# Designs tried in a protein design chat: VH-VL binders against Large ribosomal subunit protein bL20c (rpl20). Part 8

Target 1, 123 residues: Large ribosomal subunit protein bL20c (rpl20), of Euglena gracilis (p07133)
Amino acid sequence: TRIKNNGISKKKRKRKISKMKGWVGGHSKLFRTGNQQLMKARHYAFYDRKKKKNLNKTLWITRINGGLKYYLTINEKYNIFVSFLRKTKTYVNKKLLSEINVRDSKSFSHLSKPIMKSTGINL
Key: E = the ipSAE of ESMFold2; O = the ipSAE of OpenDDE; V2 = 0.75 times the mean of E and O plus 0.25 times the DockQ between their complexes.

## First folded at step 2 (VH-VL)

Design t09 (from T2 with heavy chain G99E Y100L Y101W E102Y Y104A Y107I; framework fv_temelimab; at its last look DockQ between E and O 0.02; V2 from the best seeds 0.00; counts 0 for: pae E 15.3 > 2, placed apart)
Fold by ESMFold2, look of step 3:
Structure t09 (fold): chain C 123 residues (1-123), chain A 118 residues (1-118), chain B 106 residues (1-106)
Amino acid sequence: as target 1 above (123 residues)
Amino acid sequence: QVQLVQSGAEVKKPGSSVKVSCKASGYTFTDYEMHWVRQAPGQGLEWIGAIDPETGGTAYNQKFKGRATITADKSTSTAYMELSSLRSEDTAVYYCARELWYDAFDIWGQGTLVTVSS
Amino acid sequence: QIQLTQSPSSLSASVGDRVTITCSASSSISYMYWYQQKPGKAPKAWIYAASSLQSGVPSRFSGSGSGTDYTLTISSLQPEDFATYYCQQYDSLPLTFGGGTKVEIK
């Protein structure tokens, strides 16, 4: 009999402990930088957003989910990520977040990782 | 305090035009979209269109396309809505309202009554 | 375009009553927005993203729903809740509002 259960339980306990440590402060700094980039990027697509809103909304959600799969070690859905953002009481414009992912994968990765650690997402 | 202050009431004849102004104060004008919504007496709300003051991009309700023109002046932090070829059915209170993407319209102007009568 | 049908169009209720207002969309939407409007005043944002209360909105108000069916509920009606309530969708242009529900206090 293999001891897979013990390894999983220990990782689960370590994730709980990591949630309590210092990365909360790190994610706040990362959010400020990401928010500044997001506000600047917001101004590029107003007309197309209003004109093609339903189609663009679908593409927008796809971009965020793509970013989660690529830069997070977990295959997480968009709704799970938004739920974790609410848990930190840090709200970002969902459209701008998807636009950042397309244009600047490093900024999206830096924005997402501290939120995931502070909310206790499984890795 | 964040405010939207609109121009005063207008009485217009059928076939004429009206231009309503909406002056923003207390916030960065170009950070928010500006929407125009009207309400006929005793009736519900009807969206006319919107502008992004930063880019000048616009969107219109197809019902008003060709008659409504929405503009913004960054230097005065003022949005405008002009409605041409007025009809008696255009008698309504016209509101401006600001919006940040997918948020509710959080700040509204006081409304401008436009009366179209013979 | 997406039509929003509010029900009832008007109602009268006593202070303390539970009041429920419905808004049905002609096709599925992601979020519903609600506004309160008092006579002679501009609408006020009340509920956003289907269930989130705007700042300063009393906790007796709640919103719920998904897909095509959404509700606004007042758990214990107060005299200051006399107003017309509008639902609004943001999923498709043109942006559309429901026809309104006028709440009168008996």
Scores: ipSAE 0.000, ipTM 0.535, lowest interface PAE 15.3, mean pLDDT 72
Fold by ESMFold2-Fast, scan of step 2:
Structure t09 (fold): chain C 123 residues (1-123), chain A 118 residues (1-118), chain B 106 residues (1-106)
Amino acid sequence: as target 1 above (123 residues)
Amino acid sequence: QVQLVQSGAEVKKPGSSVKVSCKASGYTFTDYEMHWVRQAPGQGLEWIGAIDPETGGTAYNQKFKGRATITADKSTSTAYMELSSLRSEDTAVYYCARELWYDAFDIWGQGTLVTVSS
Amino acid sequence: QIQLTQSPSSLSASVGDRVTITCSASSSISYMYWYQQKPGKAPKAWIYAASSLQSGVPSRFSGSGSGTDYTLTISSLQPEDFATYYCQQYDSLPLTFGGGTKVEIK
């Protein structure tokens, strides 16, 4: 799977304020940033499920993290992935995103995993 | 639930200083940068500066550099913005706001009205 | 310093109208952010990363744009939408906001 960076977007830096010219002082921890990203992405996934909920039952995907069971719907995984792409300024062509089928966990895992590895996301 | 609660309104004389507080609750205070934004009556929003509560790192709008000081107290989950040498043009509502992982301000304090008059 | 220019400064519209607010940056930016503010209240995060709606924002709102020109659109204005909308850039310091667009009832 290929991540492309086209034109003017290559000239921009990460959006986090502590990485901008003019910031003075200490450096942010990586795990703190990762935790913030996951928490907010989950919030949006949860809201989307509530707001646009159909009567259809959704499948849960089991994840083990730090010895605790963590359950995500396919929609939650997709929303976390897409949200992280926005946060990290990772540019992905529309063809790749359209190939990810939220109904099919295999399609999502196959297409998103290489990008998640490059951006530091671990679902 | 996630909330930012600011100190009450203040009336100050020209040349004095004001210190506004912003108490965070419902989340890990050190995980999010805190920003300060002001809004003069009937006017738009103006960014003052920001702090990383974990590291104490800061950034300021040059317009306020030397007059504004932003600090954070980890033990009380409280951020502060002190503005010195107050002028009538500093009359405004001052807001604290949490930086979101989207690099935007998702949660805002209710605002603190600071009136500078003789 | 990146300057943001919003137009119009104010507009009058009726319930059910399509409303478009524009924000132009003095230099190209990666993303635009939008906030809704009602009188006497703090701003609310409304649209992030140019086109993504914040949690709780109705689907009649949309954001679009790239480079220097961005828009916020309300497809069918509702009574609760009457407010002032601000754009904001997060590309460089100092962080800056547009002058705001007040959406009023006519």
Scores: ipSAE 0.054, ipTM 0.595, lowest interface PAE 6.4, mean pLDDT 73
Fold by OpenDDE, look of step 3:
Structure t09 (fold): chain C 123 residues (1-123), chain A 118 residues (1-118), chain B 106 residues (1-106)
Amino acid sequence: as target 1 above (123 residues)
Amino acid sequence: QVQLVQSGAEVKKPGSSVKVSCKASGYTFTDYEMHWVRQAPGQGLEWIGAIDPETGGTAYNQKFKGRATITADKSTSTAYMELSSLRSEDTAVYYCARELWYDAFDIWGQGTLVTVSS
Amino acid sequence: QIQLTQSPSSLSASVGDRVTITCSASSSISYMYWYQQKPGKAPKAWIYAASSLQSGVPSRFSGSGSGTDYTLTISSLQPEDFATYYCQQYDSLPLTFGGGTKVEIK
């Protein structure tokens, strides 16, 4: 007896169509057209998630560097700061450091000064 | 005691150069930036520039357009500020002051009067 | 550069008076520093980061402010407080000072 998977196929199609709601014209009504768009959307979604992570990372670094600039008059030594963090196995992530700087720059300075001093690099 | 001792008063002609010294004692010279600030008679304070004695890195107020040169000698714990192409407007008391990070200038030299006159 | 405007440029007060000096920045800054200077002397660090007093500074002095507006307050003026006060910013180069406020005896 030939097993028919017609019901399963219909369910899959219906699920995909439901994700196409809100799209314009045939993209919301036609399975083939909509499915093509859905595939593209998924690819872009994946890519954009990665991009977002990179953007956030850049933002965090910028914020941290901005904080360091307040007490680094002569030379910007952000790279050394990061290197020191790695060397000392200080597991403070960039997000947290960035947030501390943004929310409480004074606290950030209290945290960063000892680190900078330990690098042997003065302002 | 932590102190900064500057060189004595100078009288210079227009167009000449002056070099003021600032000797640090009582602390690790390389741990602090050395800044230079001047004050014209009866006027406010003006930042000239700074040096990191450890690295030799410098920063300047662009107002001086390269006329100011700040140096440091680790061996003698002495910072220097040289100002060239002197003008009458450069007549002022020049101060050195140390700073750690973004903290205020906590220790100042006694000041050096530089008079520029024909 | 960040311009700092102090107000007033000078004031006359009597011993015991409450004195308030303001410093306004052309752009937002994180911290403000204050110095006291007496005639013929080098400035002295007085208030750090807007509100922290330097060692040896009497408790009658206080600092406050955020953003672009900062203040130095003397709750009860004493004879030794007659001097010129300067605000200073560190947020951007070049470092800049306010024009100063001379506190004179009335």
Scores: ipSAE 0.013, ipTM 0.617, lowest interface PAE 8.8, mean pLDDT 88
ESMFold2 (binder alone), look of step 3: mean pLDDT 93; pTM 0.945

Design t10 (framework fv_temelimab; at its last look DockQ between E and O 0.04; V2 from the best seeds 0.00; counts 0 for: pae E 16.9 > 2, placed apart)
Fold by OpenDDE, look of step 3:
Structure t10 (fold): chain C 123 residues (1-123), chain A 119 residues (1-119), chain B 106 residues (1-106)
Amino acid sequence: as target 1 above (123 residues)
Amino acid sequence: QVQLVQSGAEVKKPGSSVKVSCKASGYTFTDYEMHWVRQAPGQGLEWIGAIDPETGGTAYNQKFKGRATITADKSTSTAYMELSSLRSEDTAVYYCAREGLYDYWFDPWGQGTLVTVSS
Amino acid sequence: QIQLTQSPSSLSASVGDRVTITCSASSSISYMYWYQQKPGKAPKAWIYAASSLQSGVPSRFSGSGSGTDYTLTISSLQPEDFATYYCQQYDSLPLTFGGGTKVEIK
């Protein structure tokens, strides 16, 4: 005796087909063909997200260092900065720190100036 | 609190399959990627693969040559790792681990699931 | 894939000793992570981005390095520091770990 699951199967197929919108020809209309492409797309999307995260991290650190160059003259600016923030229990992620520097350099200076006083490593 | 709770230990015969579960709690399941890492007895850590629960996107270590399948159930906030065609070399503790949003490292880890493959 | 080689694989040290663990990558990487693992327990995030300590990690720990060579240092070993340490790269897939360094009591 066959188990009836056509309703669930149809819904699952429909959901997948909806994600194939915009693809060319049978890839947007045929489930088998489109599903193969969808699996590949999901795979590459995962890889690309990893790359994007790494790129963003690099960008944020670069932006933070760009702000710190006015206060610290030595290498490892970011490391010193982060170490200081942790010591003061100021937990801010790299993205936010980067955005503060870019959008509000004055506020960033409030975070950076205490480092100068504590480390003595300033211009 | 954020925690990952894995299924219990498994004993399997060579050639069979094992499916380990990892139930997540304390955070939005779909916001974080879930990774799987294993550790053979007395050995180091080996990355198996990962999944984005939101999109269903997956990535695998090619070393497993398609034997590993990672899935996620949004409704139960549970990730799964299935390993087929088991060999004695697959005997290991298997961990699920959450990827941080901005730190991009694994935190926290599940308690681990021992899978023993023996004839 | 990027291969990570840790040195040494094991070391014996006494409380108060300075301990240095190295991790060498087969190619240049930008982000190195370190984990601490005690017997029978899951690894714990310890150092990220080569030199940033996870919350709760004592200040006696430090990380440094760039390119292909990275180092984890314990300035003064404490009893709770006896464990195995792993390095990990996140620059490219597949993600890879070092072979681990077991820090044992002398």
Scores: ipSAE 0.029, ipTM 0.595, lowest interface PAE 3.4, mean pLDDT 87
Fold by ESMFold2-Fast, scan of step 2:
Structure t10 (fold): chain C 123 residues (1-123), chain A 119 residues (1-119), chain B 106 residues (1-106)
Amino acid sequence: as target 1 above (123 residues)
Amino acid sequence: QVQLVQSGAEVKKPGSSVKVSCKASGYTFTDYEMHWVRQAPGQGLEWIGAIDPETGGTAYNQKFKGRATITADKSTSTAYMELSSLRSEDTAVYYCAREGLYDYWFDPWGQGTLVTVSS
Amino acid sequence: QIQLTQSPSSLSASVGDRVTITCSASSSISYMYWYQQKPGKAPKAWIYAASSLQSGVPSRFSGSGSGTDYTLTISSLQPEDFATYYCQQYDSLPLTFGGGTKVEIK
């Protein structure tokens, strides 16, 4: 029973019960946010697969603010970068954006405008 | 392949202690918490406790606190559960089970170790 | 301690029947988890986060619910579904299981 190797990191996904109250030798906080985020991400991925119309397009996976992945063309990434510079007059923080080239990928139809807006980037 | 292999069945006298082992293979031992669950004959599942092999941190069901001790040996990828002051009602199959991929359930499980407590 | 109550404790049904088992928590929880256990075997992870099926679980199984009430449904019972099903919460320590529902095929 192994997960598919589709970019999931065991270190990043790790959610410890040591964050729950009653744990000795770790943190006592209840930790559930990771599972809720994973459920939402899988729901959106399923939803967006139904909307996908083209597989033969060179795309980038962009990670913004903690692992939410988006699929963008090179031109769309450039436009986001330029828009960000115009609004902030600052450099794009490399920790804020992370990208991976994907051969078979989705259009950016599932990009979250609230997330893009919160980082000062507009599509 | 991910496997959890437990030690063999044991017969113990009341008042003694038993120590069950669970050897993990096929994954990075320190990346997942290891849990212990028991099941008395004809009864349901009861959580005993857990250990984080990376930190050595533990958590116990208060019903077993003071009697159960869970440990882990990173060098052999083996977890242990020791239960002291055994009583007849401690007769059960004891399972080790790994923290699941989504962290809130158990997958996989060991094959189980039958511990019989009788005079 | 969060107590989980399953109902019924046992049921008998014919192949092809729709079977529903319930699990009620003594306090609200985020998600419920379900295991299938066959006689003499360790439990198998079956449904996680209330409604998501583990890889390899037949599509005739489904889970639903929120808050304190959760259900596991088998839309068309098959012979291989004979088993005891357990719910589990992971909201707080100690971790707890329901008492189990034994599904017997007539």
Scores: ipSAE 0.035, ipTM 0.551, lowest interface PAE 5.9, mean pLDDT 72
Fold by ESMFold2, look of step 3:
Structure t10 (fold): chain C 123 residues (1-123), chain A 119 residues (1-119), chain B 106 residues (1-106)
Amino acid sequence: as target 1 above (123 residues)
Amino acid sequence: QVQLVQSGAEVKKPGSSVKVSCKASGYTFTDYEMHWVRQAPGQGLEWIGAIDPETGGTAYNQKFKGRATITADKSTSTAYMELSSLRSEDTAVYYCAREGLYDYWFDPWGQGTLVTVSS
Amino acid sequence: QIQLTQSPSSLSASVGDRVTITCSASSSISYMYWYQQKPGKAPKAWIYAASSLQSGVPSRFSGSGSGTDYTLTISSLQPEDFATYYCQQYDSLPLTFGGGTKVEIK
C-alpha cells in the first residue's frame, strides 16, 4: 500500500488541462480563479489609482466576455443579447462585434443548445 | 517594482549543459507563468517554453523538447531553464519573461543571460 | 504553428517621418502584441491587444488591425524610437514572434 502524492496528482491534472484544452492563450486562464483575478484587482486599486483605471477596464472586459458567454450559452433570446450589447455599446462594441457575429444569431442558438444540456442550466 | 534578475553570462563547450536562473521579486511568484525566450546574435526572438510555478506544470516548444528543462523553486521565487547537448547554434541571449497581468504577453523581461557555446 | 511575417525587415528613416510596420499572421488571431528592443537591452512591452499602449509609451505610437493583418505606426519619428520592433501572437503554442523590423537613422 502506498501513500498517494497529492501534489504530483494536482501537477499531472493541470498538465492535462493545459495540453488537452487546445485553446489559444488558455494557459494563463487554466491556472487562475475568479477570486485570484478579483484579489489582483483589489491589490492594484489599493496601491495605484492610475493602475486601477486600467485594471478595472481589463476586469470589465473579462466580466463582459464571461457574462456574454453565459448569455450566449444559456439564453436563446436574440433581444436579450442585443439589449446587453446596447448597454455596453460605448466601451467594447467594436471588439465584441469582431468576436461575435451579430448577423449570425441562429448559429448562436445552435452552439448554445448542447452546452446548455451538458451544464443543466436552463432559462 | 516587479523585477526579474537572471544569472550571469556563461561560456560552454559543445555537448555540455547550461542552467540559467531567474529570480523574481515584487509580486507573488506563484500567480504568473514564467516563460523563456532566446535571441541569437543579430537574430529574432524564439520561445523555448514556460512553467506554472504554482503546480510545476510546463509547456515546451517542440524544437527544444528533450533538451530543455524548465523548473521553479517556490521557496526562493526562482525559475530555472536548463539546456543540454549544447551546440554552437545555441549561442544566444536567454531571457526569462513573466506573463502580463490580465494580458497574454510578456511583461517584464529579465536582463538576459548570454550563453556562448564554443570550443 | 502560426507564422508571423513582419514587413519591412529594416527601414531607414529621418526624424519626423511617419513610419508603418506590418505584421501578417498565417492564420487569424485574436490580438497582436508588440515589443520594442534597443541594442543590448531586453525587449520592452509596447502595444498590447493590437491597439492599447503600454504605460509610458508616447502617443505618437499606435497599433491597429484584426484577423491576420496588423500594423504599428509612428506618426512622427523621434530619435529615441530608433530600435527593433517585434510582433507576437499568443493564440497558439508554440508562441511565435515576427522576424523584427529594425528602424534606423537615415
Scores: ipSAE 0.000, ipTM 0.525, lowest interface PAE 16.9, mean pLDDT 71
ESMFold2 (binder alone), look of step 3: mean pLDDT 91; pTM 0.933

Design t11 (framework fv_temelimab)
Fold by ESMFold2-Fast, scan of step 2:
Structure t11 (fold): chain C 123 residues (1-123), chain A 120 residues (1-120), chain B 106 residues (1-106)
Amino acid sequence: as target 1 above (123 residues)
Amino acid sequence: QVQLVQSGAEVKKPGSSVKVSCKASGYTFTDYEMHWVRQAPGQGLEWIGAIDPETGGTAYNQKFKGRATITADKSTSTAYMELSSLRSEDTAVYYCARGSYDFWEGFDYWGQGTLVTVSS
Amino acid sequence: QIQLTQSPSSLSASVGDRVTITCSASSSISYMYWYQQKPGKAPKAWIYAASSLQSGVPSRFSGSGSGTDYTLTISSLQPEDFATYYCQQYDSLPLTFGGGTKVEIK
């Protein structure tokens, strides 16, 4: 099935359109340079799966009520990764997971220790 | 499943106003922005504006600023677009579209469209 | 305002042909988005974030590009691909669309 962003966590996230100049009523600031770098990294990580199937990928993880906190490099079996996301109460679009193709991975060891400590998960 | 259902076709006289509705279901209404886009017969797509249902905040294409008013009713999960001072060139199909909270998804779901005809 | 120039405005191709549609932005953008629209119907989300296919989109479709230049490719055109394709930027207000490319199958 599909894993996707929780409604409550989205209230804490930056919203692209509402942060643009010209928005009125509560969301007038543009994204900071750091956010633009994150978006570029995300774009780089999400290649056409037909062409980049075997490469390591970077995912952005959104925690419930915490917004966008983390990214991790992962190249591991899809079922293991989905289990991990469910345990942390984090959500990603499943179409994005298919683009990444974690099934080709040999290393869950690329998972960041700070992410595990911060989310309170124990794999 | 996610659905956006719009109100029915309207025929209006020049100088009048029209208010189109878009009822959302299958997701948390306040988690996504609602956008309005129009398409004149045989022409391309033109962005009118958007609302964040959670805050009521809005943004408008300058071409429609002062004539278009976008609102949302959280209790009914319904967004509205009102266009005033109608002219014949406002004849178009008006669409609502769900916009993601981030830059990944664009407009992932669209309403079926509402034909607004402006004629005397 | 970011202007999107789509090329060609229309094309006719045979079933099995490779079709490429281009979209050029007047300034650098993070991602391009593509929509398919069939006559009398609402647009359908087709490609997001430049290269990610929406659920249900056939694998013969692909998107690529960065900066100012983006493309949508159909590797082997099928009869159901008859439609107009629009690109869109989601980087700055006002949001803008390309002029559309009408794909006609002979």
Scores: ipSAE 0.011, ipTM 0.557, lowest interface PAE 9.4, mean pLDDT 70

Design t12 (framework fv_temelimab)
Fold by ESMFold2-Fast, scan of step 2:
Structure t12 (fold): chain C 123 residues (1-123), chain A 121 residues (1-121), chain B 106 residues (1-106)
Amino acid sequence: as target 1 above (123 residues)
Amino acid sequence: QVQLVQSGAEVKKPGSSVKVSCKASGYTFTDYEMHWVRQAPGQGLEWIGAIDPETGGTAYNQKFKGRATITADKSTSTAYMELSSLRSEDTAVYYCAREGYYDFWSGFDYWGQGTLVTVSS
Amino acid sequence: QIQLTQSPSSLSASVGDRVTITCSASSSISYMYWYQQKPGKAPKAWIYAASSLQSGVPSRFSGSGSGTDYTLTISSLQPEDFATYYCQQYDSLPLTFGGGTKVEIK
């Protein structure tokens, strides 16, 4: 029996008002990578592709607390995200957090994009 | 501390225009969309439109399209809503409201104090 | 546009009562948002993403629902809770609000 997972997360990007039908002009970019960050992301994407033949592992470039750069696995990204929620005393209910699937990069990015952007994490 | 401070009350004649300002402080102005909502006396809330201060992109409720113009000034961290061809039914309190801390997840998280616009002869 | 219908439009209740207000959307939406407004004041963010309380909102408040039907419940009404509550959708443009539910003193 097939179990559908993270269906709600697939619709997240369509809910951003600047991405909705009726928006006029420039669209928001949630994850902006400077040229050097983009080059590093390409490098790690290549490494990640090679590793994925065996491990299904994703490496990301992120900026935290004033723009410092880190190369994070999905698990490390999730741990930083959860740590930031706890440290900042942000109000996010357990239902929303339980929808995050750390093994599904798309679900994680869809659910965490707004919060990570707000905490200074740039993916 | 996040604050949205709006301009003072105005009395306008039918057919004129009004421009309401909303000065933001306590956060990076360009990181959050700014919305405008109005409320006629004794009535509910009605969405007018929004702007992304970073890109200048806008969206309007079709009811106000052609009459409402939303702009933003990055240098002063101020959003503006201009409404033209004013009618008596435009008498309302006009609010600016920030897109929430979690973008769409939070709805609107901070609101200005409101600006009463009265349209009368 | 997505139409939001709140019921009841007003209710009278006593301190200590359980109060439930409902918001129904004309189309399925992902999340509902709730705002509290007191006379002469700007609305305050109250509940987001259907069930998450904004910082500073008392735990006697709760939100629930999915699809087209959402509710805001106050488990034990207090004097400071007398206000008008508005629901809002954030799924499609134009953004829309419910007509409001006025919670009055009995």
Scores: ipSAE 0.012, ipTM 0.559, lowest interface PAE 8.7, mean pLDDT 72

Design t13 (framework fv_temelimab)
Fold by ESMFold2-Fast, scan of step 2:
Structure t13 (fold): chain C 123 residues (1-123), chain A 122 residues (1-122), chain B 106 residues (1-106)
Amino acid sequence: as target 1 above (123 residues)
Amino acid sequence: QVQLVQSGAEVKKPGSSVKVSCKASGYTFTDYEMHWVRQAPGQGLEWIGAIDPETGGTAYNQKFKGRATITADKSTSTAYMELSSLRSEDTAVYYCARDLYYYDSSGYFDYWGQGTLVTVSS
Amino acid sequence: QIQLTQSPSSLSASVGDRVTITCSASSSISYMYWYQQKPGKAPKAWIYAASSLQSGVPSRFSGSGSGTDYTLTISSLQPEDFATYYCQQYDSLPLTFGGGTKVEIK
């Protein structure tokens, strides 16, 4: 199961408790319905990965061009980012690019977000 | 190795306040929510509240709202729980506990502090 | 708020016995968590997502259930298993625990 694989980031994508009622830092007004969906999604994802014999890469939900949703692996997010740099003829310091740790979602977000956001693309 | 180390036992008078600390080590403090749970002698576990150290956002059990204040200090990787207007029924062992939440796994209280006994007596 | 009712409150068992502990929620939840607590010690994470064992937990332990009813089972009780077990829900605030089930020696 993917959960026992050391090569993939286990950093939080979204904080659970910030979606619950009574969380001062939270922004959800539909917390009950949202919380139920979040709990079901996490249980499903965990159960599915543990039950399957074939190892599946961690999947991300993202929006590209016009708001369409795609399921992407961490490697596919990186490949899209690199392809975007090439297509836009955007020049990036090779040192900066080599510092991107695909397994560390926080490092990836810090390094890729400023470039992607300036063109209206979200990963 | 993840470790949560709490401050020592305290004896307080009714009407006073107590502030318990929980120092975290072995992980990135801001990546995990910290919760506070108490256990009175002979009773079960009772959730007090939680803090997100990254944002400072808090959540409280309504039973403790207005009396409990949870804070976090990023520079020392320490969470605090202050309980005011103490009563004899507040005598309990107070625990801090880390909420494990990863994108690709489920959350739960994976690590607990050793506990701090707070005794409220005259 | 979601109330969790554990039964029994205590049980006496012998080494080698099969032990089942039940936790019932007042409303449907997505999954349950279980903790083991020994006298004078902090609780330990034991079972998460209803059926997944925490690293280091012996395979004789299992969790099952869905909706409102969940169980923790010990297939063959060992001396180190004598403890109090608590269930917990993470579905909504406030977070709540069951009353605990004390497993003690006959």
Scores: ipSAE 0.000, ipTM 0.532, lowest interface PAE 16.1, mean pLDDT 71

